# Miniprotein binders against q6w4x9r395to579, part 6

Target 1, 185 residues: q6w4x9r395to579
Amino acid sequence: GHCSLEGGSFVTTFDARPYRFHGTCTYILLQSPQLPEDGALMAVYDKSGVSHSETSLVAVVYLSRQDKIVISQDEVVTNNGEAKWLPYKTRNITVFRQTSTHLQMATSFGLELVVQLRPIFQAYVTVGPQFRGQTRGLCGNFNGDTTDDFTTSMGIAEGTASLFVDSWRAGNCPAALERETDPCS

## First folded at step 9 (miniprotein)

Design ub46
Fold by OpenDDE base, second read of step 10:
Structure ub46 (fold): chain B 185 residues (1-185), chain A 112 residues (1-112)
Amino acid sequence: as target 1 above (185 residues)
Amino acid sequence: DIREEVKKLLEESRKLIEEAKKAGDEQAVRLLELAVRLLEEALKTGDPERISYALLFLSMALITAAEKKGDPKAVELLLKAQELLRKALEENNPELIKEAIKLIKEAAELLG
């Protein structure tokens, strides 16, 4: 499965459902029993302009009982809050610079992340087949059905992206604004 | 050796990108293009480790394609390739990388 965060505020789920939202919070992208140690992948969005519609991805965070890895445009920060030189390697996770503009987070448990740093901060998440039907968050449920991708953290299928996205907030943040736009536009 | 095999794999992957374009699968196009780009850059360095990680990402991208196409054989090959790549990284064994490339290429050919 592939989930992409592109163009500032565009998301394409594992089931290939595209949607757009504007929010300035940290959101759960991916939770799954397949992630060890209660692992979760999160996305941090912030303002990128003066208008409420100018929001963009600014960081990706992997958080588990053992690890906290924050990938932003300028640095990689780990558990102790210190920026680390790459490559950074833990027991099951490796973060390294694959190209001048791309970082890669490789794992031993079927999660791969590629982050484009420049010119636009974008993230590409891939998971193995073992994750099928066992994912939740902004990336959807990976069950081959696009119609139920907007399943909230409470297990309720929503018809709008805003309510769906808001349910996956990791903290107390303003409500997301819905804007149904083609990610290619 | 590894470089030549990677080049061949890149050609097969590019074919798949074209097929994805024809099919209108934009997500697949973007994912595969990224995977190819990473692999191309890794190839320039010649670093087996970088190549292995790029191949790992490519293999996962191809699994997505294989599942959409309904080709369990391709999925199997790619999963095996991933296993080999992870082992290659652990053991610093270039022979395992070569084996993985062969499997990925075979899978790519099945998907083309």
Scores: ipSAE 0.778, ipTM 0.895, lowest interface PAE 0.7, mean pLDDT 93
Fold by ESMFold2-Fast, scan of step 9:
Structure ub46 (fold): chain B 185 residues (1-185), chain A 112 residues (1-112)
Amino acid sequence: as target 1 above (185 residues)
Amino acid sequence: DIREEVKKLLEESRKLIEEAKKAGDEQAVRLLELAVRLLEEALKTGDPERISYALLFLSMALITAAEKKGDPKAVELLLKAQELLRKALEENNPELIKEAIKLIKEAAELLG
C-alpha cells in the first residue's frame, strides 16, 4: 500500500481515497501493531502563504520507544533531538539522500518513506502487505474499502475529512483555521 | 571512467553480500543489498551527484561490517572516503569521487 502527502495539503490514503487537509498541528499518519516498539509515523502541518492549499507539510516524524526521527523541510534530520549527518542508521532504520532533492527512510519492518524536499515538501509512504487491515491514522485503514477511510481515532466512520483529520491530532494545538470563501461573486 | 570503477565496486559488494549471508548477518545483508540497488540506480542516470550519495550509503554499510569485524583500518579508510564524497558534493568535483572509490575499494579488500 501507498499513501501520499502532496501539493502542501493533499492526502491519498492506502485505499486510494483522496482528500484535502486544512489543519495546522502534528497528526498521526500511521499507527499499526506491525510497527515495532509502539512505533507511529506523524506529519507536522503549518500555515502556508504559498499555493492554493493554505496548509503545508513541514516535517515528518517517526516515533517509537527508542527513536524520534524528524525530517523537516529545512533539510535537517534529527534523532532524539540530535542532528544527524546522512546517511544515518539505527539497527532497523536508515535515513539517506537518494538525490539532492529526495531523502529516503528504509526500515526492516515493511515501512518505507520517501520525502521530496524541493520544490514543495512532500512525502510518500509505502507499507508491505502485512499492514493490510492493520493501519490507522490519516493514511486510512488499508482494508480495501474506501467508504470507511475517514475512521476517527475513536473508531467512528465520518463522511467529512475535517472531523477525521481533527481526531488524529497528536498533542495540544489550536483549532484548525477556517478558510474564508473567496469574495468574488 | 567513474562508471567502470563503480561496476568493480558492485562486484565486490555482491561478494560481501554472499559472505554476510554465510555469516547469518541479516543487518549486513539488508544494508549491502540496499547499497547495491542504489548504486545500480545511480549508474543508470550517470549523474555524479546520485553516484556520490549511493557511495556514501555503501561506505556506511561497509563501516558497519568493519566495526563488527574489528577492523579499525577499514573504518579509517571509509570515514576518509565519506569526507571526500561530501567535498565532491559541495565543490561539484568528480575527481574527489574517484579518490573516494579508491579508498572504498581498499576497505572492501580488507573486509573480503
Scores: ipSAE 0.668, ipTM 0.876, lowest interface PAE 1.3, mean pLDDT 84

Design ub5
Fold by ESMFold2-Fast, scan of step 9:
Structure ub5 (fold): chain B 185 residues (1-185), chain A 112 residues (1-112)
Amino acid sequence: as target 1 above (185 residues)
Amino acid sequence: DIREEVKKLLEESRKLIEEAKKAGDEEAVRLLELAVRLLEEALKTGDPERISYALLFLSMALIMAAEKKGDPKAVELLLKAQELLRKALEENNPELIKEAIKLIKEAAELLG
């Protein structure tokens, strides 16, 4: 399955449901029991910079009990707060440069991330078949049914993106005011 | 010819994958298979920059194997190759890529 974060604020889920959102927080993209050590993939969005969108992707984070890998739009890669020269590896994860404008994070557990750095920061998530029906977060549930792709962190299927996005915010960030900021809802 | 030298290194890398599989070293298999895929993709483009990135990745995989075997000479050769590859990227100099390939081949021979 493929999930994409493009054009600053557009998301296409693993079941190919497109949506956009407005938020300035860290959001859970992907959680699954298939991710080792309580792993989760997260996306950081901010209002900063010149953009036609209200918010833009500024970093992607992979967090587990062992690692906090951050790939930022400034082309800095850190693990547990320390900057790393590429290629960089842990036992299960490798981060490297594929081209001058693309970084890749490959894993032993069926998750792959490609980050486009320029001209606009974008991310592409690929998961293996073992993740089918076992994902949650902004990338959807990967069950082949788009009608329940807006399943909140509480297990409730929403008909619109309004409460879905906000339910997947991480940490102590404030709730997004999507109904006032998304003209296409 | 960089393409011919890379093809030879690619075949050597495939041999190391088979040895890692026989040893049950899943991490080494994963890293070497990824290195082979990146190098094959780079060869399709003929882009020296892409070839340099793929070779940096292969060097990392081989350093891991060299450290596991306890081969300090192989580690030394691979670290020198990485320095040459970074310099090749900075200076846009394909001759440094050829020098790096020679060092990587020497290290691969020590490991296999």
Scores: ipSAE 0.472, ipTM 0.807, lowest interface PAE 2.4, mean pLDDT 81

Design ub53
Fold by ESMFold2-Fast, scan of step 9:
Order: sequence, then structure tokens, then C-alpha cells
Structure ub53 (fold): chain B 185 residues (1-185), chain A 112 residues (1-112)
Amino acid sequence: as target 1 above (185 residues)
Amino acid sequence: DIREEVKKLLEESRKLIEEAKKAGDEEAVRILELAVRLLEEALKTGDPERISYALLFLSMALITAAEKKGDPKAVELLLKAQELLRKALEENNPELIKEAIKLIKEAAELLG
């Protein structure tokens, strides 16, 4: 399955349902029992000054009990608050530059993330077949039925994207990426 | 010639992937497969910067395999290759790439 975050505010779910996303918070893209250590993919959105869209993607976060990997639009990659030189690896996750404009995060557990850095920051999520019917979040439930792709965090199927998106907020608005000065760089 | 040297590294790396599979070293299989794909793609572009980066990634993958096998000489060679490749990327120096390839080939032969 493929889910995309494109053009600042557009999302296409794993079941290929397109919708427009607006917001200035961190949102859960993907939660699944298939992700180890309570893992989750999250997307950070903020106000956009470089497009005519209201808001745009500014960072993607993979969070588990062991790792907090942040890939931001300024091309900084951190894990647990520390900046990392690419290529970077843990036992199960590898982050590297796929092209001059694309970073890839590859995993051992069937999740792949590609982020386009330029000209517009965009994200592409790929999951293996083991995730079918076992996902929740902005990327939908991956069950082959687009009519329930707007299932909220409380398990309620909504007819509109706005209630769906708001239910998947994680943390405070506005998006709080605290930019730290890295003492090692 | 860099292209011919890289092709030999790709062949040797594919052999190491098969050995890692037989040994049940899933981490080494995964990272070596990623490195091989990236290096194949870089080689098709002919871009020295992309080839250097892919070789840096391959050296990291080979270190992962070498650590499991307990081969300190292979690790030493690969760490030296990484230093040369990072310097090559900073200075745009193709001679350092050739030196790094030689060290990576030597390490791959120790691991084969």
C-alpha cells in the first residue's frame, strides 16, 4: 500500500482516497500493531509562505519507544534530539539520501518512507501486505474500502475530512518543532 | 576505471548477501540489498558524487556484516574507506574515490 502527502495539503490514503488536509499541528499518519515498540509515523504541518495553500508539511516523525526520528524540510535528520550524518542506521531503520532531492527511511518491518525535499517538501509512505486492514491514522485503514477511510481515532466513520483529520491530532498546536542548537555541529 | 571496479564490488556484494542469508544475518541482508540497489542506480547516472555516496553506504553495510563475522581487519579497512569517501565528497577529489574502492574490495575479499 501507498499513501502520499503532496502539494502542501493533499493526502491520498492507502485505499487511494484523495482528500485535502489543513492544519498547523502534529498528526498521526500511521499507527499499526505491525509497527514494533508502539511505533507511529507522524506529520507536522505549519503555515506556508512559499505556496498559495493555507498550510504545508514541514516534517515527518517516526516515534517508537526507542527512537524519535525527525526528517524536516530544512534537511536536518535527528534521532532522539541529536543531528545525524547520513547515511544513518539503527538495527531496524536506515535513513539515507536516495537522490539529491529525496531522502529514504527504510525499515525491517515493512514500512518505507520517501521524502521529497525540493521543490516542495512531500512524503510517500509504503507498507507491505502484512499491514492490510491493520492501519489507522491520516493514511486510512487499508481495508480496500474507501467509504470508511475517514475513521477517527475513536473508531467513528465520518463523511468529511475535517473531523477525521482533527481526530488524529497529536500534541499541541501550533506544530512545536523546537529547533535546538546542536552542540556537536 | 571506476565503473569496472564498481561492477566487481557489486558482484562481490551480491555473493556476500547470499552468505548473510545462509548465516541468518537479517540485518546485513537488508542493508547490503539497499546498498547494492543504491550503487547500481548511482552507476547508471555516472555521477561521481552519487557513486561516492553509494560507496560510503556500501562500506557501512559491509561493516555491519564484518561485525557479525568478527573480522577486525575488514572493519579497519572499511573505516579507512569511509574517511576517504567523506573527504572525496568534501573536496570533489576522484583520486580518493579510487583509493576507497581498493580498500572496500580488499575488505569484501576478506569477508567472502
Scores: ipSAE 0.522, ipTM 0.816, lowest interface PAE 2.0, mean pLDDT 83

Design ub54
Fold by ESMFold2-Fast, scan of step 9:
Structure ub54 (fold): chain B 185 residues (1-185), chain A 112 residues (1-112)
Amino acid sequence: as target 1 above (185 residues)
Amino acid sequence: DIREEVKKLLEESRKLIEEAKKAGDEEAVRMLELAVRLLEEALKTGDPERISYALLFLSMALITAAEKKGDPKAVELLLKAQELLRKALEENNPELIKEAIKLIKEAAELLG
């Protein structure tokens, strides 16, 4: 399966359903029991520089019990808060520059991430067949069923992207959203 | 010149993959096979920058093997090669790539 985060705010799920959303938070992109050490892939979105109504991808995060790997649009890669020279490896993960404009995170457990740095920051997620029907998050459930493409973190299939996306917010973002609605901000 | 030297590195890397397979070292096989693929792709472009990225990855794969084998000389050569490759990228200097290849070849020969 393939999932993409493109054009600043467009997502195409593993079941090939495209949608667009607006938000300035960290979102769960992919959770699965197939990811070791309670692993999860997350996407960070922020306001675009040109339009305050639009949002764009600014970083991708792989989080597990042992690692917090952050790949940001400024071309910095960190693990557990420390900047790393590429190529960088852990036991099961390697992060490296594939081309002058693309970074890749390759793993031993069937997950691959390619990040385009320029001209627009974008991400591409590939998962092996063992993930079929076992994924949760913005990339969808990878089950081939188009009627449940927007399954929330509560397990409810929504008809619109907004409730689906909002359900996959990481817990550290409520303050940022409340600031966005504050009339003085 | 650089193309022929990289092709010889590919041959040595493939020999190390076969050794890793026989040793049951799945991590080394995975990393070396990825290094070979990156280097083959870089050669198709002829782009010194892409060759430098692929060689940085190969050097990391070889450092991992050298540390497992307890070969500090190979580690030293590969760390120096990485320093030269990073300078090559910063300075846009392909001569440093050629120097790095010599060090990587020497390390690969020590390991296999």
Scores: ipSAE 0.498, ipTM 0.802, lowest interface PAE 2.2, mean pLDDT 82

Design ub55
Fold by ESMFold2-Fast, scan of step 9:
Parts: sequence; structure tokens; C-alpha cells
Structure ub55 (fold): chain B 185 residues (1-185), chain A 112 residues (1-112)
Amino acid sequence: as target 1 above (185 residues)
Amino acid sequence: DIREEVKKLLEESRKLIEEAKKAGDEEAVRLLELAVRLLEEALKTGDPEKISYALLFLSMALITAAEKKGDPKAVELLLKAQELLRKALEENNPELIKEAIKLIKEAAELLG
């Protein structure tokens, strides 16, 4: 499964449902029992420098009991608050440059993250088949059905993105502003 | 010529993957298989910058193997290779990439 965070404010879930929101908070992208040590992938959104987007993705965070890996739009990678030279590894995670504009985090547990640094900060999440039906967060539930991709943190399937997105806030922040455009494919 | 030297490193890396599999070293297998994929992708573009990043990753994989084997000479060669690769990226100098490849090849031979 593939989930993408693109153009500052657009998200496409693992089941290929597109949506858009604006917010200034940290949001849970992916939680799963398949992630070791209570791992979670999170996205930080803040006021945008990106044209045509009020707020945008500014950092991606992988958090577990052992690690807090932050990849930010200023091209700094930290783990547990310390800046790291790339390539960087832990026992199960490697972070490295694939190109001058792209970083990759590869893991031993079926999660891969590609981050585009320039010209616009964007993230691409790939999970293996063991994650099917076992994901929660902004990237959806990966069950092959788009009608329940907006499943909130309370387990309620919503028809619109606003309550869904707000339920996945990882901090005490304002409610996200939602805007959906006409379907384009 | 850099591409031909990288192809030789790919073949040596595949041999090290087989050795790691026989040793039950799952971390080394994972890192070396990723290094091989990155080098293959870089070779398709022929971009010296992408080749340099892939070689930095291979160097890290080989340092991990060298530390497990207790081979300080291999570690020394690979750290020097990484320094040359970072300088190559900063200066856009492909001759430094060639020098780094020679050191990586020497380290791979010590490990295999």
C-alpha cells in the first residue's frame, strides 16, 4: 500500500481516496500493531510558504519507545533531539539520501518513507501486505474499501474529512480547516 | 569507467550477501541488498551524484559488517571513502568518486 502527502495540503490514502485539509498541528499518519515498540508515523503541518496552500507539511516524525526521528523541510534529520549525518542507522531503521532532493527511511518491519525536500516538501509512505486492514490514521485503514477510509480515532466512519482529520490530532491544537474540490482523475 | 567500477562492486556485494546469509546475519543481508538496489538505480541514470549517495550507503553497510568481524583496517578504508564521497558531492569532482571506489573495493576484498 501507498499513501502520499503532496502539494502542501493533499493526502491520498492507502485505499486511494484523495482529500485535502489545512491545519497547524501534528497528526497521526499511521498507527499499527505491525509497528514495533508502539511505533507511529506522524506529520507536522504549519502555516505555508507553498503557493495556493494556506498550511503545508513541514516535518515527518517516526516515534517509538526507542526513537524520535524527525525529518524537516529545512533538511535536518534528528533522532531523540540530536542532528544526524546521513546515512544514519539504528538496528531496524536507516535514513539516507537517495538523491540531492530525496531522503528515504527504510525499515526492517515493512514501512518505507520517501521524503521530497525540494521544490515542495512532500512525503510518500509505503507499507507491506502485512499491514492490510491493520492501519489507523490519516493514511486510512488499508482494507480495500474507500467508503471507510475516514475512520476516526474513535472507530467511527465519517463521510467527510474534517472530523476524521481532527480526530487524528496528536496535540492540543485548533481544528483543521477542510476544503474538498470537485473530483479530478 | 566509473560505471564499470561500480558494476564490479555490485558483483562483490552480491557475494558478501551470500556470505551474510550463510552466517545468519539478517541485518547485513538487509543493508547490502538495499545498497545493491540503490547502486543499480543510480547506474540506470549514470548521475555521479546519485552514484555517490549509493556508494555512501554501501560504505555504511560494509562498515557494519567490518565492525562485526572486528576488522579495523576495513573500517578505516571505508571511513576515508565516505570522506572522499562527501568531498566529491561538494566539489562535483568525479575523480574523487574513483578514489573512493578503489578504497571500497579494497575493504570489500578484506571482508570477503
Scores: ipSAE 0.611, ipTM 0.854, lowest interface PAE 1.7, mean pLDDT 84

Design ub56
Fold by ESMFold2-Fast, scan of step 9:
Structure ub56 (fold): chain B 185 residues (1-185), chain A 112 residues (1-112)
Amino acid sequence: as target 1 above (185 residues)
Amino acid sequence: DIREEVKKLLEESRKLIEEAKKAGDEEAVRLLELAVRLLEEALKTGDPELISYALLFLSMALITAAEKKGDPKAVELLLKAQELLRKALEENNPELIKEAIKLIKEAAELLG
């Protein structure tokens, strides 16, 4: 299954349901029992320089009990707050430069992420067949239904994107990048 | 001169992106026409940035077509074109770009 975050604010789910995203927060893209150590993929959105009312993707985060891998639009890759030179490898995850404008995060557990850095920061999520019907988040539930409902974090199917999107906000909403660059005293 | 032609397409694209955020089915067809032009240039230059812009324009057209309950066959064709272009970008395979162009042109006919 494929899920895409394109053009700053456009999403296509694993069930191929397209919608537009508005928001300035960190959001859960993908949670699944198939991800090791309570893993989750998250997206950070912030206001766009093109329009004050528009939002764009600024970072993608993979978070588990062991790792916090952040890939940001400024082309910095960190794990647990430390900048890493590419290629960066852990036991189950490798982050490397696929092309001059694209980074890839490959995993041993059936998740792949491709991040386009230029000309527009975008992300593409691929999951193996073991994830079918086993996903939650902005990328949808991957149940194979092309007319699928938006399922909120509370398990409620919604007819509109707005309540669906808001339900997947990750906690209280300063962006993850703001917390990392401004250590509080 | 290829660089100058690409610059002109990118400037047109920036203006259309602003318009498309307010747009309907008419803008979807225009976005698909720009995507085709970018992909034809990508076949000549091998520049992955052009494929990336085409993917952006496909996403915008797809959202517009789906939200306005446009022809469901057009939506299906655009989703297939997106998949082919993502693979083309990963594999550096021009045959996938050619296939995507055919699907995009067919979708534009259905929407227009």
Scores: ipSAE 0.000, ipTM 0.253, lowest interface PAE 14.3, mean pLDDT 72

Design ub57
Fold by ESMFold2-Fast, scan of step 9:
Structure ub57 (fold): chain B 185 residues (1-185), chain A 112 residues (1-112)
Amino acid sequence: as target 1 above (185 residues)
Amino acid sequence: DIREEVKKLLEESRKLIEEAKKAGDEEAVRLLELAVRLLEEALKTGDPEQISYALLFLSMALITAAEKKGDPKAVELLLKAQELLRKALEENNPELIKEAIKLIKEAAELLG
């Protein structure tokens, strides 16, 4: 399964459901019992542009009992608050430059993250088949059914993105604003 | 030529993968297989920057193996190679990539 965070605030879930939102918070992208040490992948969004009418991805975080790996739009990678020179590895995770504009986090447990640094900060999440039906968060539940992709942190399937996104906040922040998927409509 | 030197390093890396498989070293297999994939992708472009990033990853995989084996000379060679590769990226100097490859090959021979 593939989940993407593109164009500032566009998300496509593992079941290929696209949506947009506007929010300034840390959000849970992916939680799963398949992630070791209570692992979770999170995305940080903040205001973007001169007018601040848009929001965009500014960092991706992998958090477990052992590690807090932060990859930021400033091209800084930290683990547990300490800056790391790339390539960097732990026992099960490696973070490295794939190209001058792309970083990759590869793991031994079926999770891969590719981060585009320039010209716009974007992230691409890949998970192995063992994650099917066992994911929660902004990337959806990966069960092959798009009708319940907006399952909140309380286990309720919502019809709208804003309630879904708001339920996956990992901090105290303003409520998200829903936007249509097709900006050219 | 850099491309030919990288191709030779790919062959050595594949041999190390087979040795790691025989030893049951799953971490080494994972890291070396990823290094090989990155080097193959870099060779397709011929881009010196991309080759440098792939070689930095290979050097990390080999440092991991060298530390496990307890070979400080291999670690020293690989750390020097990483310095040369970072300098190559800063200065846009492909000649430093050739020097780094020589050190990586020497380290791989110590580990093979």
Scores: ipSAE 0.653, ipTM 0.869, lowest interface PAE 1.4, mean pLDDT 84

Design ub58
Fold by ESMFold2-Fast, scan of step 9:
Structure ub58 (fold): chain B 185 residues (1-185), chain A 112 residues (1-112)
Amino acid sequence: as target 1 above (185 residues)
Amino acid sequence: DIREEVKKLLEESRKLIEEAKKAGDEEAVRLLELAVRLLEEALKTGDPERISYALIFLSMALITAAEKKGDPKAVELLLKAQELLRKALEENNPELIKEAIKLIKEAAELLG
């Protein structure tokens, strides 16, 4: 299966369902029991530098009990907070340049990530057949049925992308994405 | 010419993959198989930049194998090849790619 994060804020799930959202948070892109050491792939979105009315992908993160690999739009790759020179390898993960504008993260467990750095920061996720029906997150459940692609972190199929996306938030978010409250109430 | 030399490296790398499989070296198999895939993809495009990056990756895979075999001469050749490939990328100079391929081939022969 293929999932894409394109054009700043567009997502196409593993079951080929497209949607768009506007958010400024870290979101869980992919969780699966097929990922070792409680691994998860995450996407970081922030406001656009040109216009604060738009949001765009600014980093992709692979997090497990052993590794926190961050690939950012400024072309810095870190693992556990330390900058790494490419090609970089661990026992099960390699990060390297395919071209001057494309990085790839390849793994031993059936997950591949390709990141386009320029002209627009974009990400492409590929998973092997062992992931079929065993994924959750923004990339959907990879079960061949698009009607339940908006399954939230609570296991509920939603009719709107906004409720689906909000359920997969993984970090502390700016006030713009939080429930508004009257400070004088 | 570069295409033919790269094809020879692909053949050498496939032999090293089979040796790694027989030795039960799963890390070497994974890195070399990935290197072969990248180099095959780069060769199909004919893009010197993609070929250079694929060769840098192959060099890393071969350094990993050379360190396990305890071959410091192979490691030296591969590090020099990586330096030449980085210069080829900076200067857009395909002659440096040819020089790097010769060094990588020498190292692969020492390892096989």
Scores: ipSAE 0.538, ipTM 0.819, lowest interface PAE 2.0, mean pLDDT 81

Design ub59
Fold by ESMFold2-Fast, scan of step 9:
Structure ub59 (fold): chain B 185 residues (1-185), chain A 112 residues (1-112)
Amino acid sequence: as target 1 above (185 residues)
Amino acid sequence: DIREEVKKLLEESRKLIEEAKKAGDEEAVRLLELAVRLLEEALKTGDPERISYALMFLSMALITAAEKKGDPKAVELLLKAQELLRKALEENNPELIKEAIKLIKEAAELLG
C-alpha cells in the first residue's frame, strides 16, 4: 500500500481516497500493531510563507519507544533531538539520501518512507501487505473500502475530512479546515 | 573508469550478500541488498552525485559488517571513504570519488 502527502496539503490514503485539509499541527499519519515498540509515523503541517490560510507539510516524524526520527524540509535529520549525518542507522531503521532531492527511511518491519525535499516538500509512505486492514491515521485503514477511510481516532466513520483530520492531531493545536465538494445530497 | 570500478564493487557486494545469507546475518543482507539496488540505479543514470550517495550507503553497510567482524582497519578505511565522498559532493570533484572507491575496495577485501 501507498499513501502520499503532496502539493503542500493534499493526501491520498492507502485505499486511494484523495482529500485536502488546512491545518497547522502534528498529525498521526500511521499507527499499526505491525509497527514495533509502539511506533507511529506523524506529519507536521505549518503555514506557508506567503499565505496565512495555506498550509504545507514541513516535517515527517517516526516515533517509537527508542527513537524520535525527524526529517524536516530544511534537510536536517535528527534522532531524539540530535542532528545526524547521513547515512544514519539504528537497529531496524536506515535514513539516507537516495538522490540530491530525496531522502529515504527504510525499515526491517515493512514500512518505507520517501521524502522529497525540493522543489516542494512531499512524503510517500509504502507499507507491506502485512499492514492490510491494520492501519490507523491520516493514511486510512487500508481495508480496500474508501467509504470508511475517514475513521477517527475514536473509531467513528466521518463524512468530512476536517473532523477526521482533527481527531488525529498529536498536539494542542487549532482545528483543521477543508473544502467539501459534495453535491447537495 | 568510475563506472567500471563501481561495477566491480557491485559484483563484490553481491558476493558479500551470499556470505551474509550463509551466516544468517539478516541485517547485513538487508543493508547490502539495498546498497546493490542504489548502485544499480545510480549506474543507470550515470549521475556522479547519485553514485556518491550509493557508495556512501555501501560504506555504511560494510562498516556494519566490519564492526561485527571486529576489524578496526576496515572501519577506518570506510570512514575515510565516507569523508572523501562528502568532500567530493561539496567540491564536485570526481577524483575524490575514485579515491573513495579504492578505500572501499581495500575494506571489502579485508571483509571477504
Scores: ipSAE 0.625, ipTM 0.856, lowest interface PAE 1.4, mean pLDDT 83

